# Ledger of designs, part 295: VH-VL binders against q0atu2

Target 1, 119 residues: q0atu2
Amino acid sequence: MLDKKARIRTSREYRNVFEKGKRLSGRFLIIYYVENALDNNRFGFITNKKIGMAVIRNRIKRQLRAIVREYQGQVKNKHDIVLVARAGIGKSSFEGMEKDYIAIMKKAGLFARNANKID
Below, E stands for the ipSAE of ESMFold2; O stands for the ipSAE of OpenDDE; V2 stands for 0.75 times the mean of E and O plus 0.25 times the DockQ between their complexes.

## First folded at step 13 (VH-VL)

Design yg94 (framework fv_ivicentamab_arm2; at its last look DockQ between E and O 0.62; V2 from the best seeds 0.79)
Fold by ESMFold2, look of step 14:
Structure yg94 (fold): chain C 119 residues (1-119), chain A 119 residues (1-119), chain B 110 residues (1-110)
Amino acid sequence: as target 1 above (119 residues)
Amino acid sequence: EVQLVESGGGLVQPGGSLRLSCAASGFTVSDNYMNWVRQAPGKGLEWVSIIYRRGSTEYADWAKGRFTISRDNSKNTLYLQMNSLRAEDTAVYYCAREGGEWEYYFDYWGQGTLVTVSS
Amino acid sequence: AYDMTQSPSTLSASVGDRVTITCQASQSIDSWLAWYQQKPGKAPKLLIHDASSLESGVPSRFKGSGSGTEFTLTISSLQPDDFATYYCQQWDEYSGEAYTFGGGTKVEIK
């Protein structure tokens, strides 16, 4: 879904976001975010065993990647953003996750345009 | 201007059914997160159900299997089908809009419609 | 999972008084909290979202504060229009109750 340049790939890249970034918690998600020195955004995704089995965790990662791709054009550039799934996300619908992503990104000031429009 | 007008309340016997309607104007129902919230006489507010922008639904545990939220986008109208009604379902039922400017907050409410379930 | 404890249940005050209402969440909800005002026979009206952000048209004498688990609504100088019942509201991560409300605080004239 996301282009290779738009992915956070290494442990160093993840640690930088956790150590230097801001944190914001919503209903199903926590985001960590920090400005980067690139001309683009990068996204990372974390699930843990508390959520469920690997099949469930992989499904959630796929769903979150799809959500991020859908709204990517609205995100202010030059940020590294890590989405951490909370334990309750396994019972959420896709639209529950989508709504929470929109809410958190608006509250973080990371949307450059009105996110109420359905694209 | 935003308006929500509920109708369809009334007196029913236990085990009966009612369908509530909420006619919306000044905004598009399917672009928003629409909710039902109820208030028993002399009591507080209790969330019932949500329909998401793309049509997914979520219910309070006590409402699952008995209540169905739906909408008709051509009429810009929200519905609550209530089956197997019990005395404890006696309440004013409000429709409420969520996600105008910010998700998780109900910025507009209808005037409510009274449902009385009595033997 | 998440529950709201709202205090006091009833409060008597005079015009001009400073009034404080509290809500306690059982788990952290960061700042995701709303305050509503409800008058008899009327629907609730949103006063404050995001714990402290005042809705358009709400008088500046209303102030919301708090984060995490502890929240307050303060009316700095009570006016006749402010005698009403006030409710706080939150979300829940996975209890099958997506939103819960506090029990309400009725503000009455002394």
Scores: ipSAE 0.807, ipTM 0.914, lowest interface PAE 0.7, mean pLDDT 91
Fold by OpenDDE, look of step 14:
Structure yg94 (fold): chain C 119 residues (1-119), chain A 119 residues (1-119), chain B 110 residues (1-110)
Amino acid sequence: as target 1 above (119 residues)
Amino acid sequence: EVQLVESGGGLVQPGGSLRLSCAASGFTVSDNYMNWVRQAPGKGLEWVSIIYRRGSTEYADWAKGRFTISRDNSKNTLYLQMNSLRAEDTAVYYCAREGGEWEYYFDYWGQGTLVTVSS
Amino acid sequence: AYDMTQSPSTLSASVGDRVTITCQASQSIDSWLAWYQQKPGKAPKLLIHDASSLESGVPSRFKGSGSGTEFTLTISSLQPDDFATYYCQQWDEYSGEAYTFGGGTKVEIK
């Protein structure tokens, strides 16, 4: 589980990311990201009803948190990052989500230069 | 040098089965995202299936239930098992590697193998 | 499935001409767009990825541009070796449709 300090938790924090951040779309994810004034990264997760029932949305959110946690050490510091799950993610495999997360984060330039493949 | 070589194509009757092979060299199949893409005579390109690094698979809707993508790591070979073949499955079948580790394009293609489904 | 409209379907041109091919996505894909060249009896060859990144070994006369929903492949001065069919390609949001190709553009000699 992500530490509380690594989570975007307030509406104001989310609004700040959406208003001031950059947006990049992947196959299953849209990320909004902006630099923060902290010493750590913070992550937010949004799963809309278009994905499916609450059980599905919660599963997706758990999976995304797992992915973010796994690669957290490779992400450049001092960023607020919101992950918005797209409609098609509900039928995606975990590997598909992982691939998309890494691809989009790399494209956004949010991974450290020396980030290596984990597997 | 990266190389992909398809084989196994040929003439088959409707309802028949065929297994295509794609022998890879210059890289490890199991460390990459591998795809099958087909092209009917005089037509465009159509994605068929993907196998992820840890073995997850996806299929085009029309391919589900009839086509199976797999690999043999010891042989560094990709496979496509095709069952219940139809005339509309007649096409050149290409194996294709996705670029880099986390991309959404195909940087290397085999020469293709022709599958003809006809009575 | 996502729609990718590629135009024109056929293009007649002469050596030295400036050629432009367009792909229009049904929704924004940012820069997740690749271009391929295919000659008769041969496999597709990657030309450009990420909308504008030229693949190694591809002549500089090929240029990819665009973002969002509108993308363009430009050949600044058509060479004899460039007569071929070109395809654009994107990812697809939904499982069972991982990738979508444009319908292709055949560049033939006038």
Scores: ipSAE 0.890, ipTM 0.945, lowest interface PAE 0.5, mean pLDDT 94
Fold by ESMFold2-Fast, scan of step 13:
Structure yg94 (fold): chain C 119 residues (1-119), chain A 119 residues (1-119), chain B 110 residues (1-110)
Amino acid sequence: as target 1 above (119 residues)
Amino acid sequence: EVQLVESGGGLVQPGGSLRLSCAASGFTVSDNYMNWVRQAPGKGLEWVSIIYRRGSTEYADWAKGRFTISRDNSKNTLYLQMNSLRAEDTAVYYCAREGGEWEYYFDYWGQGTLVTVSS
Amino acid sequence: AYDMTQSPSTLSASVGDRVTITCQASQSIDSWLAWYQQKPGKAPKLLIHDASSLESGVPSRFKGSGSGTEFTLTISSLQPDDFATYYCQQWDEYSGEAYTFGGGTKVEIK
C-alpha cells in the first residue's frame, strides 16, 4: 500500500516538481522528478481526457499506484516524482505500463539500471 | 554467455501452420521481455510479437488472430505458433531479447530460421 | 502510428571515409532510438541504444546523435568490416506496432 507520506497532494507540490524537476518520456508515461528535503519519496499521478473516459482514467490511476507501490523499495530515496499518463496508455496491459515504468526509472537513474529482477 | 537458437522453419503451403522454437541459454527467458522479429528476403526488419515477463502478449496488427507467442519455462524456450500462413509471411524469423541497461531495444538476437510459404 | 524514414537507402563508400546515416521519426521519441548492423546472412547486432549509448565491444568510430525526431549514425573512418546494412529502431505509443524499424541503409564498397 502506498502510504499517505509517499503521495504528492497539493497543487503547490506538483508545481514545484514541474518547475524544478527533470523530464523523461517513455512509451506510455512521462515522469517529472526532483530531489526533495524529506526522508522519503513522494509520488503524484496525472491522467488527462486524451486517455479516454473517466472509468478508463480511474483504472489507469489505480494500476499506476499499484505499480509504484510494488517497486517503491527499488527507487532511490528523497525524490518527488510525478507520473503523467500518455494517450496510448488506455489500451496498454498492466505489464505494458509496468515495463514502461521500470524502463523510464532505470533510464532516469532512479532505479537499478541492469537489474531485471522479479520480486 | 547469452545464446538464442531458432528452429522449426521450413517450406509450408498457403493456409498451413508452423511452430518456431527459440532455445535460450545463459539467461532465463521468463526474467526478460522476448520478441519475434522477421525479415522477408531482401527486405527490412519487421516486428512480430512480444511476450512480457508475467506472460502478457502483444502482436503486430497483421499477426493478430494468426500468430501466438508463448514460452516453456521448464525448457527455457520461446515459441511462435503461426497459423493460416500466407505467401507474405515468407521471411527469416528471429527471436530477440530486450534490454541490457533498460528496455525497448534488442541486445541479443538468434541466428534466424527461414519460413517459406509457397505452393 | 509512428513511422520512421531512413536515408539514404544505399550509399557507396571507401575505407577511411566518414559515413552518415539519418533516421527521422514522425513524432518525438525523445532518445528512445537504437541502431543495428546486419551483415549478409547474419542476424542484426546492436550498435547503439538510447540514441548515443555505445554498446560494449562496439568500436568507438560508431557514434549516434540526435533527439526528438532527427537521429544520425556516423562512422568516422570506415573499415572493411563496416560494409553492411544499418537499421534504426523506435517504440510506438499505440498498440499493434510496438516497435518500428527504419527501411535500412546498405553501405557498399565504392
Scores: ipSAE 0.825, ipTM 0.912, lowest interface PAE 0.6, mean pLDDT 91
ESMFold2 (binder alone), look of step 14: mean pLDDT 89; pTM 0.923

Design yg95 (framework fv_ivicentamab_arm2)
Fold by ESMFold2-Fast, scan of step 13:
Structure yg95 (fold): chain C 119 residues (1-119), chain A 119 residues (1-119), chain B 110 residues (1-110)
Amino acid sequence: as target 1 above (119 residues)
Amino acid sequence: EVQLVESGGGLVQPGGSLRLSCAASGFTVSDNYMNWVRQAPGKGLEWVSIIYRRGSTEYADWAKGRFTISRDNSKNTLYLQMNSLRAEDTAVYYCAREGGEWEYYFDYWGQGTLVTVSS
Amino acid sequence: AYDMTQSPSTLSASVGDRVTITCQASQSIDSWLAWYQQKPGKAPKLLIHDASSLESGVPSRFKGSGSGTEFTLTISSLQPDDFATYYCQQWDDFSGEAYTFGGGTKVEIK
């Protein structure tokens, strides 16, 4: 799980990210992201009913939090980032979600650049 | 030099099974995202399955329950086990490597192996 | 009912012609699109990734452009080696498939 200070909790905070942030989509995820005025990054997670039943949506949220926590040290400081799960995420594996998260974050310029990229 | 060589294709009756192999050289399959893509005679390309670096797998909806992707790291070889084959599974099957660490395009493809499902 | 529409399905061209192929996605894919060339009896070959990035070893006459929902592959001054079928590729979770390919465009000798 992520620390409480690293989570977006209020409707007003989510609304700020959606209204002022940039949007980037991937295979299973959409991120909305904006620079904040804090000393840390904050993450929000949205899973809608199009994904499936509550048990599936809750599993997806737990897995996304685990992924975000694992890679939190690579994220550029001072950002509010909301992850929105796309309808097809229920078909994904854990590694599929992980790959999509990293791909999106790198494409958004939110991860540190790799010095020696293979491709 | 990167090479992918498929084998195992052939003629099989409806309801039968077949296992395809893809021998990789010039890189390690467990360090990459590996895919199977098929092409029916005279038709376009259709994604079949992926195996991720840590072994998670995903499948096209029509392939779930019938096809199984796997690998043998000691042989640096990718496999596709196909069960309950139907006439519409007739196609050339390609194995393909994804470019870079976190991207979704295919930078190298094998030559393909033909699977014909007919009675 | 699929996510990708590629046009035209077939075109006839002569050596030296400028050829344009279009790919349309039903939803924005933010330039995460690749182009492949396939010659008869051969596997596809990567030409362009991330909508406009030319793969190493691919001639500069190939150019990709576009973002969002409309993408274009242009071949300036068509060469004999370029008569082939071209495919675009993206992913589409709403259609129940990943790594969705366009229907292909066959470039034939006029």
Scores: ipSAE 0.417, ipTM 0.826, lowest interface PAE 3.1, mean pLDDT 86

Design yg96 (framework fv_ivicentamab_arm2)
Fold by ESMFold2-Fast, scan of step 13:
Parts: C-alpha cells; sequence; structure tokens
Structure yg96 (fold): chain C 119 residues (1-119), chain A 119 residues (1-119), chain B 110 residues (1-110)
C-alpha cells in the first residue's frame, strides 16, 4: 500500500495534474505528470468503467498501487503523477502492467538512469 | 558481445511438434524480456510470444493453446514448444531481446531457424 | 486492433538518392515506434527506436521522425549497403495482440 503522503487525494490536485501536466501513453497506461513544490512524489490512479466490471477495476487499481510502491525509490523526486488505465489493461498480466509502467516512466524521464539495478 | 543462436527447426508434418531453442550469450535471459518473432517465406514479420523477467508469458491470439514459450535459466536458453503445427506455421523463427534502456523494441535478434510444415 | 500501414511496398532508388518511407497508425501511438532493416537471408537489425532515437552504430544518414499517427524513416544519401527491406513496429496497442509490424518497404536498385 502507498503511504497517504504519497497519494493524490483531492479533485483539485487531480485537476492540476491534468491541466498543467504533460501526458504520455503506453500500451496499458497513460500518465499525466507535473513537478510539485513538495518534498515528495504523489501518485493518483484512475480506472474507468470501459476497463470492465468493478471487481476487475479494483484488482487493477490494487496492482498498480503495488507496482508504484515497489518502484517509488526510482522516481525523480517532487512530481505529481496520475496513472490512467487504458481499456485493454484488463487483459494484461501483473508483469505486463509492471513492464508498461517502467517503460513509460523511463520514456518520460521520470526514472533514475539505473532504475533496475542494485546500488 | 551479445549473441542469440536459434536451433531446432526442420521439416515436420501437419499436426506434428517441434521445440525451438535460443542459446543466449553476453547477457542473462532472466534479466530481459524475451520474444519469438516469425516470418513466412517472402512475407513480413509477425510477433509470436513474450516471456517476462519474472516468467509471465503472453501469446499472439493464433498461437494460444498450441505454442509455449519457456526458458532454462541454468542454461541461459529460451525455448518455443510448438504443437499441432499447420502449413501456415511455415516460417523462419527468430528469438529477440527487448531493448536495453527502453523497452518494447528489439535490440538483438538471432539468425533464425526455418520451420517447414509440409506433407 | 490498430492497423499499421507502411508505404510504399517497393521503392526503386539509386545510390546517393534521398529515400523516404512512411508508416501510418490507425490511432495515435505517441512515439512508440521502431524501425528495422532486413537484408535477404538475414535477421532484422534495429535502426531507430522511440520514433527518432538512432541506435548505437547506425549511420547518421538514417533519420526517424513523426509522432501520433504518421511516421517517416529518411535515408539522406542512399548507400549500396542500404538496399534492404525496412519494417516499422509499434507497441501502443491495447487490443490484446502486442507488437504490430508494418508490411515492409523493399528498397531496390533502379
Amino acid sequence: as target 1 above (119 residues)
Amino acid sequence: EVQLVESGGGLVQPGGSLRLSCAASGFTVSDNYMNWVRQAPGKGLEWVSIIYRRGSTEYADWAKGRFTISRDNSKNTLYLQMNSLRAEDTAVYYCAREGGEWEYYFDYWGQGTLVTVSS
Amino acid sequence: AYDMTQSPSTLSASVGDRVTITCQASQSIDSWLAWYQQKPGKAPKLLIHDASSLESGVPSRFKGSGSGTEFTLTISSLQPDDFATYYCQQWDDTSGEAYTFGGGTKVEIK
């Protein structure tokens, strides 16, 4: 689970990321991202009904939070990042979602140069 | 030096089976996303299957139930088990590694191994 | 499923010519596109990834451009070594099938 400090929680905060942020899409995910004035990163998650039933959307949201938590130390500090699941994500494995997250974060320039390597 | 060497191709009757091998050197297959891509004589490239770093697999819809991708980490070798072969499966089969810094593109390919399905 | 249309299917050119190959996606794929070169009897070789990033060791005469739905591969001064078939590949496809390749463009001698 992500700590509450690392979560985007208000409609106003989500709106700021969508309006002022950059957008990049991957195979299963779209990210919107913007620098913040805080000392930490914050993440938001959106799974809409085009993905499937509530049970599928809730599973995906839990898996995305687990992926983000696992790789949080690799993310450049001081960013608000919203992950929006694309319609096809319901067909993906956990590793498919993880791979897409890593790829899109690296492409956006939000991951450290050696994100997958041991220090 | 990165190398991928395929073997196991040959002539097989419709309904038969073959197991293709791809011996890797210069890198570790379990640290990478590994794929099989095929090409029918005189035709274009067609994706077959992927094995993810933690062992999850994904297949082209036409390959599901007939083809199985796997690896042996102790031998640093990728495999493709092909069952219920059809004339339409006649192709050169390539193993391919996904890119180093960015993913979803293939930075190294083997030389390919020819599978001919004919009576 | 996304459609990938590559044109032309065949292109006749002379050494020194500027060659342009186009790849069209039916929906926006941002810059999730790679270009490969394949010579007869050989495996494909990566030229460009992420629409415009030149792979290490690939000559600077190869240039990729575009984003969204239309992408081009340009060879600014064709060399004898460049007569080959070129393929684009996209991976921004949520249809359940991954890694769609274009139909290929054969660059042959005039």
Scores: ipSAE 0.631, ipTM 0.874, lowest interface PAE 1.6, mean pLDDT 88

Design yg97 (framework fv_ivicentamab_arm2)
Fold by ESMFold2-Fast, scan of step 13:
Structure yg97 (fold): chain C 119 residues (1-119), chain A 119 residues (1-119), chain B 110 residues (1-110)
Amino acid sequence: as target 1 above (119 residues)
Amino acid sequence: EVQLVESGGGLVQPGGSLRLSCAASGFTVSDNYMNWVRQAPGKGLEWVSIIYRRGSTEYADWAKGRFTISRDNSKNTLYLQMNSLRAEDTAVYYCAREGGEWEYYFDYWGQGTLVTVSS
Amino acid sequence: AYDMTQSPSTLSASVGDRVTITCQASQSIDSWLAWYQQKPGKAPKLLIHDASSLESGVPSRFKGSGSGTEFTLTISSLQPDDFATYYCQQWDDYPGEAYTFGGGTKVEIK
């Protein structure tokens, strides 16, 4: 689980990321991201009913948090980042989600170059 | 240098099975994302399947339940087991390696092996 | 799933011509697009990835551009070696339909 200080929790904070942030889409994920004025990164997660039943959505949320936590040290500091799961993510493998996360984060310039934790 | 060499294609009757092989040299398949892509005679390219580094697999919707991607790390060889073949599966089958580690393009392709499904 | 419309399906050109091939996605794909060249009887060869990044060893006369829903591959001063079929490839919505390819554009001698 991500520490509470590393999580976006309020609707105001989510709105700020959506309104002022940049958007980048991947195969299974969309990220919205903006620099913050804090000492740390914060992550938000959105899984809507289009993904599937509650048991699938809850599994996806847990897997995304695990992926974010695993690669937390490689994320450029002082950002609020919201991950929005796309409808097709429910049929993805864990490695498919992991690969997509790394790809979009590197493309956004939010990851250290040559980050390689999949091997 | 990087090389991919497919084999195992041939003529098969509808409902039959074939196993395709792709022998890799110059790199290790288990360190990469490996794919099968097909091309019907005179038609375009169509993605079939992927195997991830730790063995997770994904398939085109039309291939699910009929095709199985696998690998033998000791032989550095990728496989595609094709069952319940239909006339519309007639195509040249290519194995392809994904480039750049975080990207969804194919940097190296084999020469292809022809599968003909006909009575 | 995103539809990829590639135009034209066939074009006739002469050596030295400027050739432009277009690829349109039914929904925005940012810059998640690659271009491949395929010669008769051969496997596809990667030319460009991420819409505009030229693969090592590919001549500078090949240029990719675009983002969102409309992309182009331009070949300036067409050479004899460039007569081939070109395909675009993009990301897709679903795991089972990932890696959607355009229908191809055949560049043939006029």
Scores: ipSAE 0.211, ipTM 0.761, lowest interface PAE 4.6, mean pLDDT 86

Design yg98 (framework fv_ivicentamab_arm2)
Fold by ESMFold2-Fast, scan of step 13:
Structure yg98 (fold): chain C 119 residues (1-119), chain A 119 residues (1-119), chain B 110 residues (1-110)
Amino acid sequence: as target 1 above (119 residues)
Amino acid sequence: EVQLVESGGGLVQPGGSLRLSCAASGFTVSDNYMNWVRQAPGKGLEWVSIIYRRGSTEYADWAKGRFTISRDNSKNTLYLQMNSLRAEDTAVYYCAREGGEWEYYFDYWGQGTLVTVSS
Amino acid sequence: AYDMTQSPSTLSASVGDRVTITCQASQSIDSWLAWYQQKPGKAPKLLIHDASSLESGVPSRFKGSGSGTEFTLTISSLQPDDFATYYCQQWDDYTGEAYTFGGGTKVEIK
């Protein structure tokens, strides 16, 4: 499960990831990621108004957290990772977001080769 | 030996409907991301729709409300139901499988089936 | 517009020639680009994925390179079977909502 300690909360922590991290874009998501000095991974989620109304942005943020939680065990340890939703994400299905997340994480070298969850 | 075999194309009047089929062999449709891609005569390739492993669907904006992608897992067959057809829908329609588990490329294509919309 | 552009639209070449086809994205797509070959009356065939990864069974004379916004497909020594139309493919880099194909490059016999 994605617990409270696995979340990036403060503006300072987000700024650190943006300033020092690497960037990789996917179809619906952009990730910024950097190694941390902690015992665990931390995730941040950004949805801006270009995606749509607040109700859509809040739904996307909740769905992204659910996806991150489901695949947390596959993520290479000790990283701060910020997921930024792209404009088109509001029209994506849950599986579309999930597929993009896993594809980006594998391409970034943050996922194990066999870290697959399917029905 | 992966094969995709399309059928169901033909001549139809504007406003009419057609259902295309894509019979798959050598792999299981429900374990893959399946797409429809079309090509108007003498023109380039244009993506139509995707069905994800767990059944979520997405469509090109121009296809929404008129086209429906589906599958029958017991028959290992993909479908495209096309309604309210227009002259500009005239094209060869290809069934295509996405390669890799989480990638955005098509590793196998069917032979295509021609749909002609003309009065 | 903000579309993917592919150039040239047509090129004439002889067997044994080196040919290069270019694909340019309007915004960075990192390396999320595939190349396909299509012969008249046939379905497209995957040649390269992730900009430079050669698909199994595709001859080594095909090579993909590039990242970000500029990508190339090179055929080092053109063979008779290589006369075809080539397409690059990514997603819509502005919205991300749809897969997008380049306009195609037809490689013709000189």
Scores: ipSAE 0.673, ipTM 0.884, lowest interface PAE 1.5, mean pLDDT 89

Design yg99 (framework fv_ivicentamab_arm2)
Fold by ESMFold2-Fast, scan of step 13:
Structure yg99 (fold): chain C 119 residues (1-119), chain A 119 residues (1-119), chain B 110 residues (1-110)
Amino acid sequence: as target 1 above (119 residues)
Amino acid sequence: EVQLVESGGGLVQPGGSLRLSCAASGFTVSSNYMNWVRQAPGKGLEWVSIIYRRGSTEYADWAKGRFTISRDNSKNTLYLQMNSLRAEDTAVYYCAREGGEWEYYFDYWGQGTLVTVSS
Amino acid sequence: AYDMTQSPSTLSASVGDRVTITCQASQSIDSWLAWYQQKPGKAPKLLIHDASSLESGVPSRFKGSGSGTEFTLTISSLQPDDFATYYCQQWDDYEGEAYTFGGGTKVEIK
C-alpha cells in the first residue's frame, strides 16, 4: 500500500495543489504538482464518471496507487502531486497507465531517470 | 544500426486474413514499445496498435476484434495478425519503434509492406 | 476527441526559402508533438520530438516551436532534400484515437 503520510487526504490540501501548482497533461493522466514544506512526497488521485462505472474507476485508482508506490523512489522529494485520470484511461492497459505516469513525471522534471538513457 | 524489415503483405479478398512480420535488428523488441502504423495509398498516417515491454497491447477502436499485435522474443520479430479484412484496410503497413524510454514518438520505422484488400 | 489540423495541405517553395508549416490541436496537448518527413515511396523519418527537440542527425535548419494548441515547423533555408511531405503527430486520450497524425503538408518545387 502507499503509506498514509504519502497521501493527500483533505479538500484543503487538494485545493492548494490546484491553485498554486503547475499542470501537465499526459495521454491518460493530468498531474498538478507543487513543492511542499514536508520531508516527503504526497500523492492525490481523482477519477470521475466519464471513465466508466464505479468498478472501473476503483480498479483505475488502485492501479494508479500501485504505479505511484512502485516508482516513488525516483520522484524528487518534497512535492504534493495530484493525478487526475482522463476519460480514456478506462480503455488503457496497466502498462499504458504506467508508461504515461513515467512520461509525464519525466516531462515535469520530477523524475530522476533520463528518457534517452538506461540508468 | 537499427533496422526494421516488414514482410507478409499482398493481395487478399474481403473477409480474408493476413499476418504481417517485422524483423528487428540492432535492438531488442521486448525492451521497447513497438507499434504498427498504416497509410492508405496517397493518404495520411494512421496508428493501428502497440505492444508494451511486458506484452500488454492496445488498439485503435476500428482495429479491435480484428487485428492482433504480438511478438516472438526468440526471433526478435513483431507480428500483426489481420482478420476479417475490408477494402478500407488497404494500406502500406509500417512497424515503428518508440523513441527513448517512455516517449510517444517513433524514432525508427520499417520500409512498409503493402496490403491490398480487393475482390 | 482531439483533432490535428495541419496547414497548408500543399506549399510551393524555392531552394533558399523560409518555409513554415502549422499544426493546430483542438485541445491542449502541452508539448506532446513530433514532426516527421516522408519522401515518396519511403517510410516517415523523425525530425523533431517534444515540439522543439531536434532529433540527432537532423539538420539545424529545421526548428519546431509552440505549445498547447498551436505548433510550427520552420525550415529556415530550404534545401533540395527538403521537398517532401511533413506530418505532425500527438497522442490522443481515447475519446478518439491514440497517436493522432496531422493530414500532412506537401512541400513541392515552385
Scores: ipSAE 0.624, ipTM 0.871, lowest interface PAE 1.7, mean pLDDT 87

